# VH-VL binders against p93756r25to151: the designs that were tried, part 5

Target 1, 127 residues: p93756r25to151
Amino acid sequence: EIQLGSKLVVGENTLWVSNNGDFALGFFNPPGLLNRFSIGIWFNSNSIPYDQRKVVWVAGAGVVVSDNSSYFELTRNGELVLFDSLLGVPVWNSKTNRFSVSSALLRDDGNLVLLKDREEIVWQSFG
Short names: E, the ipSAE of ESMFold2; O, the ipSAE of OpenDDE; V2, 0.75 times the mean of E and O plus 0.25 times the DockQ between their complexes.

## First folded at step 2 (VH-VL)

Design l2 (framework fv_lumrotatug)
Fold by ESMFold2-Fast, scan of step 2:
Structure l2 (fold): chain C 127 residues (1-127), chain A 121 residues (1-121), chain B 107 residues (1-107)
Amino acid sequence: as target 1 above (127 residues)
Amino acid sequence: QVQLQESGPGLVKPSETLSLTCTVSGGSISSYYIHWLRQPPGKGLEWIGVIYDSGSTDYNPSLKSRVTISKDTSKSQVSLKLSSVTAADTAVYYCARERYYGTGDYYFDYWGQGTLVTVSS
Amino acid sequence: EIVMTQSPPTLSLSPGERVTLSCRASQSVSSNLVWYQQKPGQAPRLLISGASTRATSIPARFSGSGSGTDYTLTISSLQPEDFAVYYCQQYDNWPLTFGQGTKVEIK
């Protein structure tokens, strides 16, 4: 369970991982771009080479951040925010500040969900 | 093609509980967020509350102590109860469906025709 | 709650004229802004969502623009069927709130 205030930072070697370890959420460098990073979900297997990972979801589709201090945060007001620290602006937001979000969960099927009290799903990455 | 239809008594006495139903046809309520809104004669729209696909609810803080929204998926109906009514609760009441986008977009693509409720002795 | 203010309250216009309606939020709504059209005796009709995205089947003469706290709905050439009340709504924060409406009426 991912708590309010939790962050992933581009320059750190950290991921949010599903309970069974099958899926990971983290930053990756999109093909064809240099020093640009997206946030996404992929099947987390050490048998798959890093350059051959298949990303199954990307926040904001084409949005990227520009530096190693940029981050993806579940904010204390219940939003998922992708923040570009070089530009000093958020580039993507789940817009869930109205959902009474208490936590997030990367499910074992790869779906990232935001949960309200009593573990009710109020937002999900897979549409 | 989804249709929403409000129904209930057109006249309610002060201090009583107003009860309305929204019947959904051509689609399932289990896959949609259904909202209740109202519009006093000659005035603007006011949001009352929502019931999510899960059955959870959120209400306008100004009405929260008096409002209950519930649903019966087997009957394809969403119900609104508003207690302790006064003349200020006289309005056309709408149910509306929001399309689930997974992005927190709360706006309405399908509306019922509305039902007028008058609070009078 | 976020207060939505629409101006002017009423516009009296002739067919063919360009119409601009204003909607101002008491705080930034991050383009989470919707426009509805309501004709007498009818439920509101979705026109524009996300400040600028025209809904399906809405004529191209309707367009939305703006950001932060200030938004506009434009009708490039007013048609007889466009005489109605127009409402803006924010969906940036709970509770959902609407402006008081701008009535577009025949001169």
Scores: ipSAE 0.000, ipTM 0.526, lowest interface PAE 16.4, mean pLDDT 85

Design l3 (framework fv_lumrotatug)
Fold by ESMFold2-Fast, scan of step 2:
Parts: sequence; structure tokens; C-alpha cells
Structure l3 (fold): chain C 127 residues (1-127), chain A 119 residues (1-119), chain B 107 residues (1-107)
Amino acid sequence: as target 1 above (127 residues)
Amino acid sequence: QVQLQESGPGLVKPSETLSLTCTVSGGSISDYYIHWLRQPPGKGLEWIGVIYTSGSTDYNPSLKSRVTISKDTSKSQVSLKLSSVTAADTAVYYCARDLYRWGEYFDYWGQGTLVTVSS
Amino acid sequence: EIVMTQSPPTLSLSPGERVTLSCRASQSVSSYLVWYQQKPGQAPRLLISDASTRATSIPARFSGSGSGTDYTLTISSLQPEDFAVYYCQQYNSWPLTFGQGTKVEIK
């Protein structure tokens, strides 16, 4: 499980991965956009040619951040925030500060969920 | 700062098993795919195989019958074993990191370790 | 497997010259192509990903272009530190495959 305070930073090239390894969540460079990064979830299977691997979710319908110090964070108050460090502003937020979030989990089906009391789903990426 | 470092014997006899270790520091091997590649002296690069964050592996079909890649997360190490070696297996061996975020290519490499197969 | 062919095998050039290096795939790699630079005694260094995306810290004189089966790496004004072998790699299809390399020698 992903703990409150956990961050993915563009320049650190780290991922959150489902327990079975089938899905990864992280920053990627959208095709055709130089030096801009989105946060997303994709199939993590290398038996599929890369041009057939599909991003299954992107935060904010594909909003982008501009530099290597930008980050995606599960904040201490229970929000997922995508922050553009060059612009100094959040570009996307899950707005879950009232949901009593205790952790996040990237499920084996690719659904990113925010959990209350480590069990109850209070927000999910799939809509 | 992420670093990868290969280690193992520099000399292996024909017909024996080559065993190498890649030690990862400054990051968790649970966050990366680790690949093994090799380069015979004066020649180009050949991909050997990968171990995923799940512990599953894939190998180059040309080497699949002889290759095993494994990991020990408690030691932050990935190991390569290549059986039944011949002089054609003489090469600099590299471990390299792959982040699926940017595709199946390598942004960080170990320095490489030369393995010579000779009697 | 996809065969990658680089040309020419070797180039001898003077600093300041513009040079283009070619990489051709036996079938389309859908722009899932990367370029590496390798200096003597060193591991390869990532230059360009996704055919045209320059890696962090790589000078602007390096650029990549191409699509389908035909790709080019261009160095707009060759510097002495650019002496190296350059490799292309595809990652559209398994197994991952590399070209044989183009050696750039400074006169």
C-alpha cells in the first residue's frame, strides 16, 4: 500500500506498481510533447508490443507538468495532488480531503483506489 | 542518486556457468525493471533478459535455454547465470534500469564488467 | 525479431561539421526507437527516446527524426567530445534489438 506522504517525482523515475505487477502508475511523456509529463496508469506487460500497450487512466484527462522536480503526492490530508514545480501550482487534485483517507492502493485490475481505515474504497480512478 | 554495479569473476572456463551480480543503490529494485545486456569486445550490444518488479522474467530467445535471472530484494541485488559458456560469451556484461514510464530503454547503466571465457 | 541496420559503419569528421546517422528497421517500429552514445571504456548513454525526444542533460545539437522503418540522428555542429559509437535500439517488439553501431571519429 501507498502511505500518506508518498511522492512520485518526475526526475526520480519511480513507479507505484500493483501487487501482481500487471499495472504501473507513474509519470510518462505523452507522444509529441517535448519535456512535458503526465501521470497515468498503464498495462505493465512486455509480452504486448509497446504500440499496443494502453494507458488506462490519466490524471485530469491528461494535464501535464513541466519539469523534473514536479511531483504526484498522496498528501497527509488524504489528497492526490499533481504539482507543477516550475509554475508553482497544483494542476490536478483528487479533492478527497474530507474522505478520511488512510492509504492508496493500485489494484491488480489497474484501478487506483483511496482507502478509509485501510479497507473501504472512498475514491477511485475508474469512473 | 541511483547507481548500478556489476560484479563477478572476470574469467570463466568453457562449459562452466557464468554468474554475475548487479547491486542497486540509491533506489529500490522493487521500483525498477532490471535488464542484463552484453557487448563482445569491438562489437555491438545484445539484450539478454529482464526481471520485472513482480520477479517474473523474460529472456532473449537466442539465449533462453542457458539464462536465468533472479533477484534478492533484501540485498538489493539482481543475479545473472549463463550456463555452458563458450568463447563466444566473452563480453562486457551490463545491468541497466528500465522505467516503463518512458518505454523499454535504459536511462541508467552499470559500468560493465568484462568476462573472458578461456581455458 | 526486428533487425536494425545502421549506416554508415564509420565516419571521419572535423569539429563543426553537421552529420546525420541512419538507422533502419526491418519492419515498422512506430517511433519506439532510442539512440545511445558510447565512448571508449564506458557504458552507453541515453541520447534520444521515442525517435525525437532529447534526454535530460543532452545538448541541443543532438536531434532525432524519422518514423516507420527509417530514423536519423543529427548532430548539428560536431564537437570533439562527440567522438563515440552511436547505437539505435527499437522497443516496439520483443526481443529488444540494437543496430550494429556507427563510429564517429574526429579528424
Scores: ipSAE 0.000, ipTM 0.547, lowest interface PAE 13.2, mean pLDDT 85

Design l4 (framework fv_lumrotatug; at its last look DockQ between E and O 0.69; V2 from the best seeds 0.00; counts 0 for: pae E 6.9 > 2)
Fold by OpenDDE, look of step 3:
Structure l4 (fold): chain C 127 residues (1-127), chain A 122 residues (1-122), chain B 107 residues (1-107)
Amino acid sequence: as target 1 above (127 residues)
Amino acid sequence: QVQLQESGPGLVKPSETLSLTCTVSGGSISSYSIHWLRQPPGKGLEWIGVIYYSGSTDYNPSLKSRVTISKDTSKSQVSLKLSSVTAADTAVYYCARGDYEFWTGYRPFDYWGQGTLVTVSS
Amino acid sequence: EIVMTQSPPTLSLSPGERVTLSCRASQSVSDYLVWYQQKPGQAPRLLISGASTRATSIPARFSGSGSGTDYTLTISSLQPEDFAVYYCQQYDSYPLTFGQGTKVEIK
């Protein structure tokens, strides 16, 4: 379970991983781009090199950020925010501040969900 | 200490294929990207292409149709093949290490081979 | 591709002088700019990465600055061993491209 205030930062080897370990969420370089990063979910298999792992979801359908300590955060207001530190602006937002989000969870099926009262799904990546 | 060394024929005939090998020691080619570059005598540098730690490749569009980069991890060697060569392909050829990871991006060339001159001539 | 243009082509100076080399990109490279030093018969040596970060063991007299499309390599006090050709290179996007180089020679 992902707590409010949790953050992933470009350049850090940190991931949000499903309970069974089959899926991971983190920054990656989209194909053809060297120093641009997207947030996505992929099959987390040690038998497949990172750059060849199948991405099953990308935040913002092609949105990218620069390598300037940009970050992806589950804010205390309950929003997923992708922030480009070079531009100094958020470039993607789940817009879920009205849903009383209490936590997030990357499910074993690869679906990232935002939960109200730790039970009710109020937002999901596959939705 | 990481070291790179280029090797191969210094003379190639026009229309033939240039073949070079980069031998990497003091490090694993499975952990880093290896690039090929060249420099014609008295001129600047040109990027040829790269092979990533995964074995994937990217090539300079100007040379893509003629270039093949591969590697043998068991020998810690990266190969360059450039087909249909002409006098314009005469240059010092370098292999260089570049750092690239899925979540950290690309870093510049921190280690280079000493380079090997390849002359295209009849 | 991104075209890198360096100026001047040649710079004749004496030891102890301040050196300023220019590198311009045809489009923004977002500080993904590297400087190399190359001496005759040798491979290029990494000096500066990320526009302003000195590589390991590079003397403090070397510094990089700039942003967007315009970048500068500065040598605060030219030493005898600094006479060489200097190249800038962008690693913002493929294909990787280099400037044509600036030759710093002794006056």
Scores: ipSAE 0.345, ipTM 0.811, lowest interface PAE 1.6, mean pLDDT 92
Fold by ESMFold2-Fast, scan of step 2:
Structure l4 (fold): chain C 127 residues (1-127), chain A 122 residues (1-122), chain B 107 residues (1-107)
Amino acid sequence: as target 1 above (127 residues)
Amino acid sequence: QVQLQESGPGLVKPSETLSLTCTVSGGSISSYSIHWLRQPPGKGLEWIGVIYYSGSTDYNPSLKSRVTISKDTSKSQVSLKLSSVTAADTAVYYCARGDYEFWTGYRPFDYWGQGTLVTVSS
Amino acid sequence: EIVMTQSPPTLSLSPGERVTLSCRASQSVSDYLVWYQQKPGQAPRLLISGASTRATSIPARFSGSGSGTDYTLTISSLQPEDFAVYYCQQYDSYPLTFGQGTKVEIK
């Protein structure tokens, strides 16, 4: 379970992982782009070489941020925000500030969900 | 530990296709991006293109209509084909590794082949 | 494309002298800048990446500085083995582009 205020930062090699470890969410560098990063979800297995990991979902359908401390955050007002630190602006958000989000969860099926009262799905990546 | 070596004919006739191979040892081409570059005698370097770990490619717009880069992972080889060559394509051709990691992206050219001179002449 | 301009084209110097080489980009490259050394008949050798990070095995006399569009390579005390052509290259965006080079030669 991902708490409000939780953050992933480009370059820190940190991931949000499903409870069974089957899926990971994090930054990756899309092929064809230099120094640009997207947030994605992929099947996370020691049996799959890192260079063959298939991304199954990407925030904003491929929106990218610069290197240099850009981050993905579940904000305290309940939004998922992708922030480009070089540009100084958010480039994507879930627009869920009115949904009373209490937490996020990367489910064992790879679906990232935002929860109200820790149970009700009010937003999902696979929607 | 990573080494790259270019090979192919040193002489190509005008209008033909220039074909070169880069053999990589000490590392897997499935984990690296491999770039092709060239340097005409007495001049500076020009980037030709890249093949990523995924097999996707990007080419310099100035050469895109004539260039194909491909790879054979089982042989640890990356190939460059440049069609319709002219005397302006005479250069030393290099392959170079741009280290690529899924999460951290591209790194500068830390390993280069020694280069192979290709002369376009009849 | 981003155009890289190096100056001066040639420097004639004696061993022991301090050398400064300039590289200017037509637009900001956000420190995604590399310096290479090339000796006759050889492939380029990586010296500095990220504008200021010295590569493994590169002597401490080599240093890089700058930001945005203007970058400098400094050799604090020129050694005989340092006579070569030096190239800057940006890796901010494709196509990758190089400066025309600065030749450092014996006076």
Scores: ipSAE 0.146, ipTM 0.700, lowest interface PAE 4.4, mean pLDDT 87
Fold by ESMFold2, look of step 3:
Structure l4 (fold): chain C 127 residues (1-127), chain A 122 residues (1-122), chain B 107 residues (1-107)
Amino acid sequence: as target 1 above (127 residues)
Amino acid sequence: QVQLQESGPGLVKPSETLSLTCTVSGGSISSYSIHWLRQPPGKGLEWIGVIYYSGSTDYNPSLKSRVTISKDTSKSQVSLKLSSVTAADTAVYYCARGDYEFWTGYRPFDYWGQGTLVTVSS
Amino acid sequence: EIVMTQSPPTLSLSPGERVTLSCRASQSVSDYLVWYQQKPGQAPRLLISGASTRATSIPARFSGSGSGTDYTLTISSLQPEDFAVYYCQQYDSYPLTFGQGTKVEIK
């Protein structure tokens, strides 16, 4: 379960992983785009090279950020925010600051969800 | 400290295959990309291609039909093969380390080999 | 393919003078630009990355600036060891491409 304030940063070896370990959410470099990164969810296996992993969801239909320590954050206001550190602006957000989000969860089916009161889904990646 | 060194024959006959090896010491190639570049005498630099730590490659489209880059991680070596060479392939060949990784992005070449001159002539 | 054009091709100067070198890209490279110095018989040496960031141990007299398609390398007071060929390289997209170089030589 992903707490408010949690952050993934381009250039760090960090992922959000489902409870059973089958799915991971993290930055990846889309093919043919040097120094550009998207946030995606993929099947998490140590035997699959990262450039061959099958991405099942991407934030903002493939919005990209630069490699200057850009980040993806579940803010304390309950938004998922993809921030481009080179440009100094957010490039995508979940628009959930009014939904009383308490946490996020990457479910064992690969769906990223935002929860109210740790139980009610108020946003999801597959919806 | 990381060092790169190119090795191979200095003379190659036309139509044959140019074959070079880049040996990396003071570090592992399993975490970094290795690029090949060349510079004809008295001229500018041309990027040939890259092999990523995963073993995947990208090549300059101008050379793609003739070039193969491969690695042997157990020997910490990266190989360049360029087939069907002509006099236009005479150049100093460099290998260089990129700090480019799948999710951390590309950084400019911080380590270069000293270069090796390959002459294509009979 | 992004074409990099450097100017001037040659620049003859004396030590102590200020040097300004131009690099233009055929399309925006979004500050993904490198400057290298190369002396005869040597591999290129990284000077500037990210258009403006000096590499480790590069003297402060070297500075990079510019954005989009137009980039500049400045040497504020030319030293004897600075006579060399300077290359720009874009790393925004493959294939990686270099300018043809600017030779900075003793007047």
Scores: ipSAE 0.014, ipTM 0.618, lowest interface PAE 6.9, mean pLDDT 86
ESMFold2 (binder alone), look of step 3: mean pLDDT 88; pTM 0.916

Design l5 (framework fv_lumrotatug)
Fold by ESMFold2-Fast, scan of step 2:
Structure l5 (fold): chain C 127 residues (1-127), chain A 123 residues (1-123), chain B 107 residues (1-107)
Amino acid sequence: as target 1 above (127 residues)
Amino acid sequence: QVQLQESGPGLVKPSETLSLTCTVSGGSISSYYIHWLRQPPGKGLEWIGVIYHSGSTDYNPSLKSRVTISKDTSKSQVSLKLSSVTAADTAVYYCARDSRYYDLLSGYDFDYWGQGTLVTVSS
Amino acid sequence: EIVMTQSPPTLSLSPGERVTLSCRASQSVSSNLVWYQQKPGQAPRLLISGASNRATSIPARFSGSGSGTDYTLTISSLQPEDFAVYYCQQYSNWPYTFGQGTKVEIK
């Protein structure tokens, strides 16, 4: 379960992982792009080479951020925000600030969900 | 289906700025990364630059000081400006879409291309 | 930048022949390699990405292989519509770079 205030920063190489380890959410640098990063979910299997792992979801239909201090955050007010530190602006958000989000969960089926009262899905990545 | 179409003047004078437009139909440019490439007559392809979903850009270092790419999402158009042109900039110019980025962590290829527009730099 | 070198520069062949085209990178591109076909007066068409994955609607006679610095495009039985220039491209390192092309022409 992912708590309010949790943040992924490009330069820190951190991941959010599903309970059974089958899916990972994190930043990746599309090959050939200089200092450009996307946030995505992929099937997290050691039997599949990294560069052949299929992306299940990409935030903002593939928006990129510009440098290694950029971040993806579940904010204290319940939004998922992708922030470009070079441009100084958010490039994508879930727009869930009025949904009383208590936490996020990367499910074992690869669906990233935002939960109210730890149970009710109020937003999801699949759709 | 997606269609890309380049347009602009076929003749540009040395030292002037080359300006081209790529019009995208069948898909929104806000959903795609759009690239510019060129091919001098009888030679291979050269990557010029890209404009991302966010509006950020990256340019080939050999052209970076002279090139600007921008987009107008409301018109579904991507523009290329190349300043201080010389005869070496004579080429067919293409715009192309990146589509595999969504499906694979390593995936990036040009799956749809415009037909190309020939730009000749001469006095 | 990574330099892509294609060989041979030209191949003169008849329909039905097997064609093998080579692409070599100046450093490893980790299978981040794409093949395109270009006919005169036309834009390039995507054939193969990730060194070996055929694009949708590309005939099974086209196949790609290789790893590291050395890659190959094979056409198992050349058809009349296959006479074209073939380009390889790497997307492992920025900037993206292309080979100079191999022309497959009719004998």
Scores: ipSAE 0.015, ipTM 0.589, lowest interface PAE 7.5, mean pLDDT 85

Design l6 (framework fv_lumrotatug)
Fold by ESMFold2-Fast, scan of step 2:
Structure l6 (fold): chain C 127 residues (1-127), chain A 124 residues (1-124), chain B 107 residues (1-107)
Amino acid sequence: as target 1 above (127 residues)
Amino acid sequence: QVQLQESGPGLVKPSETLSLTCTVSGGSISSYSIHWLRQPPGKGLEWIGVIYDSGSTDYNPSLKSRVTISKDTSKSQVSLKLSSVTAADTAVYYCARVEYSTGWYRGDYYFDYWGQGTLVTVSS
Amino acid sequence: EIVMTQSPPTLSLSPGERVTLSCRASQSVGSYLVWYQQKPGQAPRLLISGASTRATSIPARFSGSGSGTDYTLTISSLQPEDFAVYYCQQDYNLPLTFGQGTKVEIK
C-alpha cells in the first residue's frame, strides 16, 4: 500500500508497483517529447517493443510536467496531485480531499485505487 | 563519485549456486537500477538481469530459471544468485548502474558506472 | 531476442587513422543504441548513448551515427589510448543484447 504523503519525483526515477509486479505507475517520456514527463500506468514488461508498449492510464489525459523536481503525490489531504515544479503549479489533481482517503493501492489489474479505511474504494483510475 | 564493487567466491563447484554481492558507494541503489552482466574469458558481454529502484526484477530469459537478484538498501548492496552452475558459467561478473530517463516506459538502459568485475571459475 | 552483429571482428591500424566501426541489429532499434570501449583487464566504459549522444568526458573524436538497423562508431583520428575492443548494445528491448565486439589493434 501507498501511504499518505508518498511521492514520486521525476528525477528520483521511482515507481509504485502492483503487488505481483505486473503493473507500474511512474513518470515516463511520451514518445517524441524531450524533457516532458507524464504520469501513467503501464504493463510492467520491458520485453515489449518500445513502440508497442501500452500506457493503460495517464493522469490528466496527456498533461505533462517540465523538470526533474516535478512530482506525483498522495497528499495528507487524500488527493493525488501532479505538480510541475518548473511552473510552480499543480497541473492535475484527483479532487478527492473530501473522500476520507487513508491509502492508495495499485492493484494487480492495473487499476489505481484510493481507499477509505484501507478497504473501501472511493476513487479509481479506471472508469 | 559513484563506485560499484563486486565480491564473492572466485571458485564454485559444478551444480552449486554462485553467489555474488555488489556494494554501491557514493550513490544510491534506491533511485537507480542495478544490473548484472557477465563476460566469459575472451568472449563478449551477456546481460543477466536487473533490479529496479522499486525492488522489481527482470531477467534474461536464457537464465531466468536459475537467477535471482535481490537488494538490501540499508547496506547499499545488490546480490546475485545463479543456481546449478556449469563450466559455461565461468566468467567475469560485473554489476553496473543505469542512469536512465524517468520511469520504466522509455527504459534508456545504458551503463554509466561499472564495478571492476570479479572472476568466477566453475570447476571441481 | 535482438541479435547485434559487429563488423569487422578486428581492425589493425596506426595512430592518426580514421576508423569506422559497424553495428547491425536484427530489427530496428530506433535510437536505442549504445557504444562501449573495453581495455584489457578493465570494465567497459560508456562512450555513446542514443546512437549519437557522447557521454561526459568522452573526446570529440568519437562520434556515433545511424538509424533503424545500421549504426556506426567513428574515431576521426586514432590516438594510442584508443586501441581497445568496442561493443555496441541495444537498449530497445529486454533482454539487453551486445554485439560480439570489434578489436581495434595496433598494426
Scores: ipSAE 0.006, ipTM 0.524, lowest interface PAE 9.7, mean pLDDT 85

Design l7 (framework fv_lumrotatug)
Fold by ESMFold2-Fast, scan of step 2:
Structure l7 (fold): chain C 127 residues (1-127), chain A 120 residues (1-120), chain B 107 residues (1-107)
Amino acid sequence: as target 1 above (127 residues)
Amino acid sequence: QVQLQESGPGLVKPSETLSLTCTVSGGSISSYYIHWLRQPPGKGLEWIGVIYYSGSTDYNPSLKSRVTISKDTSKSQVSLKLSSVTAADTAVYYCARGTIFRVEDAFDIWGQGTLVTVSS
Amino acid sequence: EIVMTQSPPTLSLSPGERVTLSCRASQSVSSYLVWYQQKPGQAPRLLISDASTRATSIPARFSGSGSGTDYTLTISSLQPEDFAVYYCQQYNDWPYTFGQGTKVEIK
């Protein structure tokens, strides 16, 4: 379970991983773009070679951030935000500030969900 | 470069609403977390609340029933309203910028502060 | 709420002396701890964030250390401009809370 205030920073190469380890959420460098990063979810199984791992979801239809200080955050107000630190602006937002989000969870099926009271799904990456 | 400046009435009567404005210059207000804090004369600091760049807010539970923070991006201003004031609300009020890199509330830029006295 | 306790309340010192200020939290703040300096009539000034990260333009004589519930701010050689009140703040839990301050004054 991912708590309010949790961040992924491009330069830290950290991931949020599903409980069974089959999916990872993190930054990746889209093909053909130097020093540009998107946030996404992909198959993380060791049985699948890295170059064949399919991205199953990307934030904002593949919007990019520009530097190593950019971050993806579950904010204390309950939003998932992708912030471009070079431009100084958020480039994508889940817009869930009024949903009383208490936590996030990357499910074993690859679906990232935002939960109210740790139970009710109020937002999801799929659909 | 970025500067914050508080403004508003220096004297408020008991039971009335205290209204202050923080004006941000030298940067986009939409790129910052702006906090309100206060300091009674001769005492320590108390955190009041924050407005995020999304416009969402969080407040100190002890003040939550009386406090509202809002922003007007076109004027580059953040406003604080504190209702039903008493003499205990007499303090220097500060606005401050939170860091943009983490959900940390280290305050790197502060306004100069404005003294509000609650007195009949 | 997390209660922050600073000690001592006042330190009387001469320029050139080494200063150590203490800040204790009623429960662990996981190094989400900030130090500020405040001079009379002025707003607080950020010194140290994340327990030990010195802010931009802050002289190297200032350093922070600690973990869990116990934190310290050290000034290696006190300068005349360093006489001020110092506050610690935690941001590990809501509401964010401050210590009552330590006054560093001329002996």
Scores: ipSAE 0.006, ipTM 0.510, lowest interface PAE 15.7, mean pLDDT 84

Design l8 (framework fv_lumrotatug)
Fold by ESMFold2-Fast, scan of step 2:
Structure l8 (fold): chain C 127 residues (1-127), chain A 120 residues (1-120), chain B 107 residues (1-107)
Amino acid sequence: as target 1 above (127 residues)
Amino acid sequence: QVQLQESGPGLVKPSETLSLTCTVSGGSISDYYIHWLRQPPGKGLEWIGVIYESGSTDYNPSLKSRVTISKDTSKSQVSLKLSSVTAADTAVYYCATDYRYGSSWYFDLWGQGTLVTVSS
Amino acid sequence: EIVMTQSPPTLSLSPGERVTLSCRASQSVSSDLVWYQQKPGQAPRLLISGASTRATSIPARFSGSGSGTDYTLTISSLQPEDFAVYYCQQYNNYPLTFGQGTKVEIK
């Protein structure tokens, strides 16, 4: 499970992965854009070249951040926030601060969920 | 029951590195976020930083150029290092945790605190 | 960072009196607010989280209220063991920040 306060930073090349390793959540560079990064989920297979991976979800319908210090965070108040560090503003937010979020989980089916009491889904990436 | 206990030198000279240890008993440190906080005599609390279950860290921006938090799971210990200390770093230092598995960012389990005086 | 301001700095009271302590945030903290009690020589003790949820074993005389930027801790009838310093803390945004404390002392 992904704990409150956990974050991914563009320049760190780190990922949140599902328990079986089948799915990864991280930053990627959208096609045709240089030095612009989106947050997404894709099938995580070493047999599939990185440039051919299929992204199954993107935060905010493809909002982008501008630099290597930008980050995606599960904040201490239970929100997923995509923060553009160059501009100094959040560009996307799950708006779940009133949902009593205790953790996040990237499920083995690729669905990112926010959990209340570690069990109840209160928000999900797949609708 | 999980318990936290701070230890380390009570006196540190100016310009040196303050080094403290938090020992976790009754549970695995890999199951808890361990935070460091401090309180100068007669003043309020200041959050220093946290080390997560994963070993990742976050630091108060006011201190991040001088602070390092690390853990040694084999010893059940979390360490705090604060470099280039001055008299302003004189405080009681606490380790604390949210031992209810990341359900909140408040502290229901604290060590007893250890006073560190920065003096020649 | 979010600045937390507590008032008054000191309250001098007698047992049995009602106590109201104030905590104000420089921006909305969405009820992500904690109250602690600290006695001399001791670590802080969690009283209330989420602005109004009393922690396990905390007596019913303690209650929290408020929203947005303004929060209060109330002790309905002050007991001898309640003389202490009280701190508020926000956990709405990083870094975590605390108020300067309100000292509740014997008159």
Scores: ipSAE 0.000, ipTM 0.516, lowest interface PAE 19.8, mean pLDDT 85

